# Designs tried in a protein design chat: VHH binders against q9m2c9. Part 22

Target 1, 358 residues: q9m2c9
Amino acid sequence: MACIVEDPQRAGQSNETQIALISGVPDDISKSCLARVPREYHMAMKCVSRRWRDFVCSDEMCDYRNEFNLAESWIYALCRDISGGVFLHMLNPFSSRRSWKRINDYPYIPMREGMGFAVLGKRLFVLGGCGWLEDATDEIYCYDAAMNTWFDVVPPLSTKRCYFACETLDGKIIAIGGLGLNPNAKRTWDIYDPLTRTCKSCSDVNIVPEMEDSFVMDGRIYIRGGVGGSSTAVYSASSGIWERMDDDMASGWRGPAVVVAGDLYVLDQTFGAKLTMWCKDTRMWIHIGKLSQLVMKQPCRLVSIGNSIFVIGKDCSTVVIDVENVRKNKMNGVMVCSSIPKTWDDDIDVISCKSVAI

## First folded at step 3 (VHH)

Design a53 (framework vhh_7nfr_2)
Fold by ESMFold2-Fast, scan of step 3:
Structure a53 (fold): chain B 358 residues (1-358), chain A 122 residues (1-122)
Amino acid sequence: as target 1 above (358 residues)
Amino acid sequence: QVQLQESGGGLVQPGGSLRLSCAASGFTFSNYAMSWVRQAPGEGREWVSSISGSGGSTYYADSVKGRFTIARDNVKNTLYLLMDSLKSDDTAVYYCARSTYELGDWYAFDIWGQGTQVTVSS
C-alpha cells in the first residue's frame, strides 16, 4: 500500500538553493565582499558556484559596484578578420600589463555596413545595417560583459535602418534616421528602452538621411552625415526639439569625435592625424597635438576613460592620450602619450570600439 | 554531442493549427530552459516562446500570446510548440534553442536545431 509523498531527495534539493554564499557569513555581507573584488577576478568567481555566478552576472552586483564607485571601464573592440569572421577584443586599461585579449565566445554576427553601436549599462549593442544581398535590417545583437556572452535574440528596432545615428542617452538607445526600405525612416527616430521593451517612434523633416558620425554632449545628440559629411543636426533630448549646430563647431568636425569631462575632442584626419578640442567660451578649435600616421592605421576609433582618450587604430594599435591638463588650462595644456601594441592576430580590422563599465 | 532536431512544420491555411516538436539529446534536458525562435523570409530572428526547465514558467512574445502554447516532456526529452489560429505573419522557419541565460524577454542560446519551415497561405 503506497502513499504518494514528496521525494525526500527533491525536498533536500529545494533547500540547497538557500545555501549561504559564504559559509558562516550572512548573504548581505557576502554580497558586499564579492562586489568589491576587482573585475579581473570575476571570471574565476563565476567558477566557484552557481549562486556566485548568478550574483556576479546580476544587475544587483553591477548596481552595487556603481553606487560605491568600484566599476571599471574596459574597452571592447568589435573586429573582423580576413575570413570575414566577427569577434571581440577586450582591453583592461587598469592592468599593469596592458594588452588586447580576444574573447572566445561564439555567436555568428553578420558583417553589415552602416551598423549602429551603443552601450547601455553592462551591455554592448550592435544594431541594424545592410549588406550587398540584403536591405536594411532591424536586428539587434547584444553582448553582456558581466556574463561574457551574447544574447542571440533581443527585441528588434521598430524600423529597419542602416547608416543611422545610434547613441545612448538617459538610459535609452536612440536610433536616428538612416536608410531603409521604409522611406519614412529618413524622417524618424526610435527611443528604445531594452529594460521595458518599449520603442517610441518620432518624426521630423530636419533629419539627415545618411549618418556618418555622432556624439552626445550636454544632453544633446550631435549628428554629421550627408554627402561628404557636409550636413549636421542636433537633437535636444530634454525638449524633443531639433536645433542648429554652430557652424564654427561643425567646420572642425573632420574625424572621429569623443567627449571627455564635458569637452568635445575630434581627431582631425585631414592631412595627417591631429587632436583638436572645441572651446565653448571662445567658439574656436584648439590644437592639442599630432599623431603619426606611420604608427596609427586609419580609420581610428576614439574611446574616453576618465581624462584619457584611447585612439584605436584599424589594427588595434592604441595610443593613450592624457588630456587632464588641457581640460584644466586650455592655453597651457600638456598632452602625454603612451602606447599599447596591436593584437597577435594578423590583418584584423576594427569596426567599432566602446567602453563597458562593470 | 548536444543535438536539437525539429519536426512538424508544413503548409497550413490561415486559421489552421500545427504542432512542432524538438527532440533533444546529449544533455540533461530538465536542467535547461528551452525556447522557440523563428525567422521569416527577409527578416531577422524573432523570439517566440520560452519554458523553464521544470515547465513551471512559460513566456510568450506579444504577437503569439493566446494563440501559441509551449510545452515540454522531460521524460522524452522533447519540446513542443502548439500553434493555433495561424496567420500569414506566422510564416517562418522555426528553431528550437537551448537557453543559457534569461533576463525578461532577453535570451542567450548556445545550441540551435536546423529549423522547420511553417508556411501559412491560402
Scores: ipSAE 0.012, ipTM 0.458, lowest interface PAE 8.5, mean pLDDT 79

Design a54 (framework vhh_7nfr_2)
Fold by ESMFold2-Fast, scan of step 3:
Structure a54 (fold): chain B 358 residues (1-358), chain A 123 residues (1-123)
Amino acid sequence: as target 1 above (358 residues)
Amino acid sequence: QVQLQESGGGLVQPGGSLRLSCAASGFTFSNYAMSWVRQAPGEGREWVSSISGSGGSTYYADSVKGRFTIARDNVKNTLYLLMDSLKSDDTAVYYCARSTYEWGSDSYAFDIWGQGTQVTVSS
């Protein structure tokens, strides 16, 4: 006879009884009601019953919220402390009390340099990296933002990498170039596909070896790297074709980049800190405004949500810039800014930031 | 080599208490959720309790809830099960198991098992 092993995450569910999500209400209507509850209450909902917890943590709830435009984008910052411990901090930008909060349930992840940070659906991925005493790794760590849990087993990259470009496009994570023990790593890219649970490695001689920055725009991955960030390349994931970046566009890429509603913004940190936007029509960079370098600890990370750019400093001090009026050509050279203070936790450095929609 | 070794089982009277221990070696213990699974004489395996890698989340079967406590010491690479108010129905071989989440699955599975420790609740 086969040994029956119960799933601990589904403990307390009975195959003998049809336990309703809400007493007296059909499950399809109950799920509709639960899925419309704001994300900030989802942790409390997990405490109501095992069936509510399972639904809140499920892909079904995520898919429902996406279908009905209920999903909320929250910001996740991968941080390190003074001891080299790696942690996640989270920001709900829709909260009346906009403040960074530490995620408490966190397994040991080795502090590595040059790690990739990517988002796919409700999940955050930490990929690759290298250590002072360790060569580049192929290890992947995955955090599920709906479950608030790290996965125990995640398939590795096909190639060990650090200081590589890491982006999500067309439902896949794409890791491009970087350094590693494999001499071909610098001229390869990995496509990690969660649907097939495979990681494929491809190669091209035009790939720059060390990556500093990347962004996704118009179905393409733009990368910058090499000595002094002077080399650029463009990858089309859908076609697998490498393209040349517009030279005028590349000349203005002098700091962290973010795409807002199809337009490229760069925080130019060369002489001071100024926000610039690439105008596709004129093929020119336009100046949006200046930020005080004294308030922003470099390196800064950029995340976009709606029409806002979140400029996250090394210490998690955050400036929020509304660029909707710039896009609509209503306010020439004027920025609307607000601020979110750093965490009260001392000696924390931000490694990378991403938004996760649930 | 990956190994799990249980200890602390024995004969105890109804209403008594026992503490089971599981020593883990050969893997990064703190990265894995851990579970206790039992098998009573003539019965199939029954999940008892689980604990997340950090120890921040614990889960219990309805049959043991309020009587058993799962805990871990990540410095000592040891999993514990504190069993209070033991009943004759708790008589079983108790197995320590490493819980894994296979990517693309909606549930946990167990990939590494200990040899088990016998718990007998009898007067």
Scores: ipSAE 0.000, ipTM 0.178, lowest interface PAE 17.4, mean pLDDT 77

Design a55 (framework vhh_7nfr_2)
Fold by ESMFold2-Fast, scan of step 3:
Structure a55 (fold): chain B 358 residues (1-358), chain A 121 residues (1-121)
Amino acid sequence: as target 1 above (358 residues)
Amino acid sequence: QVQLQESGGGLVQPGGSLRLSCAASGFTFSNYAMSWVRQAPGEGREWVSSISGSGGSTYYADSVKGRFTIARDNVKNTLYLLMDSLKSDDTAVYYCARSTYWGDSYAFDIWGQGTQVTVSS
């Protein structure tokens, strides 16, 4: 009696004789050794054997690397080409040569406007959105950076939405407001829990309309939306309460936002590009410096890693700003800039940028 | 919301033919590879066939090659399995499943309820 499922995924496991990961070494010790190998070699490790591939792709390896502070945050840029296809560019900020690399193996993913983007652990999520021939959707797509594979997520969002706030907080994805054929979309938010594979829907009559931007800081989701970015809201996921944003803080939010070591930075794109920081102690915006538009193209996306802000232009040209001295000296500190050139691919548009730690 | 509904199973004599259908709803059907997986009484699940989202690529288990044909209609959001030259060993519950790639293999994330195929004289 062979109770073997005839599928490619199971064929290797059912027919494979269990062998040691490393000859003469117990598997527990072998796993700890493999988990300590720098991320840049993980693709090569997947080619050694199916058991090595399974371990490298596993939550076990990811959890070990996080526990022992071995995880490396790499930047993923979701791009659209001229044909409407979507693909990822990846940047290893720890490489001696910082350069964007295209990830060419990808399944078809529909290109939509107003999509949400979130990161949980080793996975990047693409949620919702709408198109010229499609109303707002509830579909979720996921890229697993350890497996280098796309898949969809079940269940979908409880409500079809586009142009909504989308953030990760407390191990969950929170999708707030936006537009859809269901008029109640503007007054609802979804909390997606990947551990239980469930989506909880919540509602409130006074949710901010069409979302322009959001960020997470100090356990709260800050949202800006409405005509000209005139409306703000603050959601505390742990307490479930909505708060009003500080008016002085809100007045300086004039472009993409990023949090670096607990401090809010905004790239003010109103007249050129100007990096500013919100000082919690003085409750004032501090001017840090101006960036040249010649080395990047708007709209820009921001990603933080350590003490650095990566300003990623529409064409993937990137300016790296080290704000360590600014953090230590505040108003007397200076930013240090370097650049990473764009890729030599055909005309592309960067849609979203996120860091994923493995 | 997301649902797969099989139909077309039944009793057939050896050498006969059956056409199974699977109606998909709640997702963009053309974006996903689809598969048929069967389970004989008292046995584990056996992958039968897969088709790419566009229908341009098809894959078959060795046990059914040359006898079964997988097809899809992306306008009607329907997956088909055309089964010719049926044998007693083809007796199983046939499941429609939505498929994705997991490294260099397939993973299945949505399953239908199944449809019974019995090949008996």
Scores: ipSAE 0.000, ipTM 0.120, lowest interface PAE 20.3, mean pLDDT 76

Design a56 (framework vhh_8dlx_2)
Fold by ESMFold2-Fast, scan of step 3:
Structure a56 (fold): chain B 358 residues (1-358), chain A 121 residues (1-121)
Amino acid sequence: as target 1 above (358 residues)
Amino acid sequence: EVQLVESGGGVVQPGRSLRLSCAASGFTFSDYAMHWVRQAPGKGLEWIGNIYHSGSTFYNPSLKSLVTISRDDSTNTLYLQMNSLRAEDTAIYYCARSTYRWGDVYAFDIWGKGTLVTVSS
């Protein structure tokens, strides 16, 4: 049973009828029952009534599921194809028949390079970027994973930028540096607040202009600069100051990074795929294991769920690594829990991957 | 035509030093990170290190004390200085240009044909 939505903005403004959610049951009890239904059935629930749809799409349901540890993290991959299309693939890692599913909603995102990808709550954001016929943009696109639809209007960034660091910290999206026609873009960052839908611009002289990769660890944003140099930078959001990255830590950052249970993991893709971990106590990189290039198609993206790392290849072929056992038992090698086959679509490139908990 | 041409290989005695060169042509050399990689007979590829546009170098930790990578952007030349050569350093040495997709991952799009280094007494 498909659920039909006309206009996401209008759906949010819909008047509820004064009819019980479940006949003969108080609404507070009905809501607790609906919130306990597994996420895979939420689409069918949205087709029962407007009140059920409104509740399933609400922050109230999301907050309830988080409070009672019912939330399920699903993986969303932002992809592009040779036709210039930008779209989302989705993976439910808890399904017995795990497979990537294409989201067939219209993305209306232009083909751009150097876009940012961020998650806040149940929403995915695509920010900035540039194209062959377009210099850097300030446009933002938002997908609501509970509504399963794209928003028509999202306020832009304060500065047009591409190839910038894009991270979520303290309930806000932080877009740092990058390229743009404005020479100040490389020395600025935007703090986007989804509650107020406002964007605050900040500036410093010590920003790497062309960002290659970034990650968040211990309340800090770590940034590596690509073509503009081998420079690294660390931003502390709580203090608002820029710090120098440990040189030994920086030397091992040779591929996509992910933080699992407070520890930094990097997939070194220089020659094949080698998983390494930064040991804070010894200040050294520990080699965990290798993944076959014949199985994993580079470039790869990393997403963590619990103590597992999902390694997602350019074609969405995925392997799952359990790092809890590696950490506890100090075993050599990669512990692969499972694999998930590639998508049925041709010539797909994965741009970025994020998990969304609902 | 985009090309990388290695030179400076040959037979060298154990304990001696050797410097390899890589001549680049057909692209703006100063805009790219450059790498050295080697392959010993019957073995896989081993990454030695790289040098970025800025001049910053990163090395394979197993080799860091034994090698130095440098570049001369005025002559479009990449260098690998090797010290205290051992029999196990016998390999074909390649230079490679890195590119990136999406700005966050490096891939090698151009390789030289390699230069053979034989360490024997």
Scores: ipSAE 0.000, ipTM 0.103, lowest interface PAE 19.6, mean pLDDT 77

Design a57 (framework vhh_8emy_2)
Fold by ESMFold2-Fast, scan of step 3:
Structure a57 (fold): chain B 358 residues (1-358), chain A 122 residues (1-122)
Amino acid sequence: as target 1 above (358 residues)
Amino acid sequence: QVQLQESGGGLVQPGSSLRLSCAASGFTFDDYAMHWVRQAPGKGPEWVSSISGSGGSTNYATSVKGRFSISRDNPSKTLYLQMNSLRPEDSAVYYCARSTYEWGDVYAFDIRGQGTQVTVSS
């Protein structure tokens, strides 16, 4: 249940209301100016004053930046260290010095297997999972990328799940399938909304208990799971039902998947590492290029920003692939790659990766 | 100096009742919604109950609704949690907390007390 917080206005606050956000400039214009500052400077801006901090962390600033197409996507990697501690690494892909940076705030997250990782607006969610002797959990942890703070309390999932699919659709987190002693996890899905705690439980024969991979494309959720990743299904938001996936499309889903500018890319890892794209026009997989398996420690995670695919290895070593030339210019199979070196700590393992736009 | 001090925890039998207290100091108590949050060993914190600054609005986690009652005494700057029909699964460290930020039912707390241990066991 949502709590209504009463915070009566105090007369003493009238003196604070006389302090301009920027001296000599109306607040409306000041906010417009502050919202246009590149994201890399937002931490410094939070140190200028409490009013600047409050604005930088606000939904008002986020909404303004989205309205005027100023939002920047940064990559967040959920990592574990040798002690089993869980933390976030962050990469600003637009920085002049592209390097992974450790976030200093540590969550109270136990190390678990089969956790979900999802994004809603400026917030990252870590959901579910299981332990060595611990059954699946319904616990959720939330990080606010604008505040750079983990929330202390987050409502749990309706169902305890591990090794499940976790995607965002229509402003909600959708948790699909999974394992655990709770029978409600098997072949069911829950919609999680931290604002309303909306719960919808549905069962479908196309949902397998153990999920391996998933992605969202064109308002649809695609899932892959089961023995050897052979079972696939697709959820259509327009129809509200789960259907079988196109068999030709499913046959090429042989590794991590990512959507770039509305097109599906898969890093096929069956013999080396080969990037392929699903061509909607021909209903065929197109070979984009080959990556050396020796450069990328598996399992790899994929994140898209603009027309680039970030291939993030287990040790956080990263290869950046620009796929725009394939779509627009058919440049004889030429794939533009750059690299971002791994962190100095070789004992760091990447669990999951997502991009957050602010 | 903002401080919260919990008391009233202990070892009780299943089905027993217990009342927790939290003494607040260093801030205008009636300006803030207050919360009880519990944490069992090896688990993350679980929100238990909240009360508005005036005391006019209260909320409870489904697991405790009908068994627990939150209340406050603004003149004495004290928050209470009356726990009835206690179960083994209620065993946890109970924290009094002030929220700094709320997003629906998602809470960030700027201050908690040291906690008070509640153990429900035969």
Scores: ipSAE 0.069, ipTM 0.623, lowest interface PAE 7.1, mean pLDDT 80

Design a58 (framework vhh_rezetamig_d1)
Fold by ESMFold2-Fast, scan of step 3:
Structure a58 (fold): chain B 358 residues (1-358), chain A 123 residues (1-123)
Amino acid sequence: as target 1 above (358 residues)
Amino acid sequence: QLQLQESGPGLVKPSETLSLTCTVSGGSISSSDYYWGWIRQPPGKGLEWIGHIYYSGSTYYNPSLENRVTISVDTSKNQFSLKLSSVTAADTAVYYCARSTYKWGDVYAFDIRGQGTLVTVSS
């Protein structure tokens, strides 16, 4: 439901802890009702009362929505504009009006190269990075997608890093390798625990320094880096060790990677844009389709939701590929199932993209 | 001793493309140890990094300029080039080509830089 009128219960002198969430209804029933409201109305719900705002922004509501399969994945793009300012764009892929919307830039985030972008639960993290006149940083910025607010204070990484792999695994953010003034950063990885707000560092001689791409599949973190993306490694959560990546699998990793329904897809951007899939059974790359570079502005970023890949161009122009539909119907070289126009903002460039489920 | 030298037009009209070439002498661009890039200094302002290229052709650009910048390398001529499209008066600057270390943590410094060439954007 839309917020049409100002919250009539909003009086700065009321004791909010003693009022019911919904008049005449027990709070446990009220919470279950509120948790079932579609995500697009959550902003309006925060206008009803302080208690509604607190519940909508709570881990309790997010946990409930996850448990009952009510969570909706929206796409967040970390962008810069013509002035070099850093901000978030957001896309609700389930909206009747599929359009990118800018999120307010509070606080101002310095534009840095090689920043990590990670998602954990309802929160987005921007980590590390470096500038031409600035060495690598340990600074972390955190945005809460349920609160629609940036945190004022976020504990830093244990190690200053840029051009590192940044993934979430088992409720933690893992920052792997990268570069910085401290030479030890190259062979270390940090485990950042948001519950304790602590960061601990591990080391392994097999970690390569400069990272270009990474992904998580089947409880493993895959990394690609080095000059021309020639170096790969894989971390196995089950064994707790770094392993070598399959050479045949690594040879096809020639662009941004995304995992859809347990399968690895890569957009090979070396000669235009070609979508390929790693077939686990045969251990071979298969061609899915191609996308004209005249239609999409490279470099592209990939995000998966369900059986769909969202290919996000540097200007936020987005094409949606239903990989199940493309494979089933094989649309004679046309793999794009729908499109979403570029953002209304001036000369936006996409740095990184993630989905957040609420 | 290794030297870098910029060359190209010193005057460019608004909306046109700025094109510069850097010639490397006394060493090879086909080195896995280094990146080759462009930086600029507008009058009365600090240095701004534009982008760099590896001898394989891999490129990295300043996000504020990414939509307008193309850097290319020609290993046979021991040269690399900058193209900056849709120029405006704000692009008036002294342009330098530079050699950077292989490691990104060192991007705050360059070990070899050309003499610089003034490019003025004016109608």
Scores: ipSAE 0.000, ipTM 0.095, lowest interface PAE 21.9, mean pLDDT 77

Design a59 (framework vhh_7b18_3)
Fold by ESMFold2-Fast, scan of step 3:
Structure a59 (fold): chain B 358 residues (1-358), chain A 121 residues (1-121)
Amino acid sequence: as target 1 above (358 residues)
Amino acid sequence: QVQLVETGGGLVQPGGSLRLSCAASGFTFSDYAMGWARQVPGKGLEWVSYIYSGGSTEYQDSVKGRFTISRDNAKSTVYLQMNSLKPEDTAVYYCARSTYRWGDVYAFDIWGQGTQVTVSS
């Protein structure tokens, strides 16, 4: 229903002065103050007023928090329940009552295997995948961790793919190889830029089709794939060329990998679970310590926050290892410094884990 | 009760050979990949060799060409034939059952008590 404004002078007066974020305080100072509030209270802040909600959800809030070095990294796990349903679990590692919390699963994420999971800024992306009755898809689902909402419309990948390497580099998502109805998918990679909403497709004959694991280190994407993780490849974003991985380095990549402060760590799961580190100076793997199989359900996923490695078991049971202290003490054997219990739902499986800083 | 029992360890001279056997019970042996790992004094646990349910094999680089893993599904037994043994091969050798292989190289859920191998004159 349209309403006719017949008084032009009143029309100018009907624009109400925007109320201050905090009464008696200039907005720039108010925003500085609001940005300093710990992330756990951001949901409560959204309930104070529309202006507080809009600011807390804004890029401006993220800019202030980054400027003041206040950003907090929380862990997001892509999980599957007993019915095959896909959802997100979230962990605040700075909470006094550290526990996994399930995120609302609206909209429904299809029950797919071989999906990519990536983070850019405050947003989480679920890409691709396949099913028993469904070939590979190009669909992308996006969750905004500051807004706590899923996006209704996300442009797809250029190529339908599953079981591919999925990493973020230089503000873009790079999806490499994998399987699909198009046989050329195995020799292509997509560079997805959510800022411009564009997706470029590139190709190279040396790309391994089925990817098992990947990591980013020193501006390069490292990929392990094929039978037994026997094939490795390195993509250099700066040069756009593919290289072979150092054989000595590749020989120790026997489980999930994570990069902490520029150093590569691998949880070697060939006999139990032991943490190893690649020493760049000596070109040797250093064995740091082992985890108890009685506590951890394999396969484990690794996430780094600061100098800590979060080892997340299949059921979301989590152990936290401080690698700065481990390296100083040259610890042997069990090296778990703290633990976080599994989820209340014992029938979940972790697919992938990422950290999001807000 | 799921069990793995290793036998065949002992003292051997450098350049000699030993054959380790691992007898499995309490599960359908043919459905699982099996592996050998060793605990070297001062070095920690080290993976040695793997055999998939389909018969394909993998070896750690330091033992490749010297060690051979094999299995007999009718006897529920996995073997490690160790040739051209070196003092560095001195360790407690463990047999292990692999539960799955996905993303990570392998995961073991059951292992034996171990058998001592000493390579010395």
Scores: ipSAE 0.000, ipTM 0.104, lowest interface PAE 22.0, mean pLDDT 77

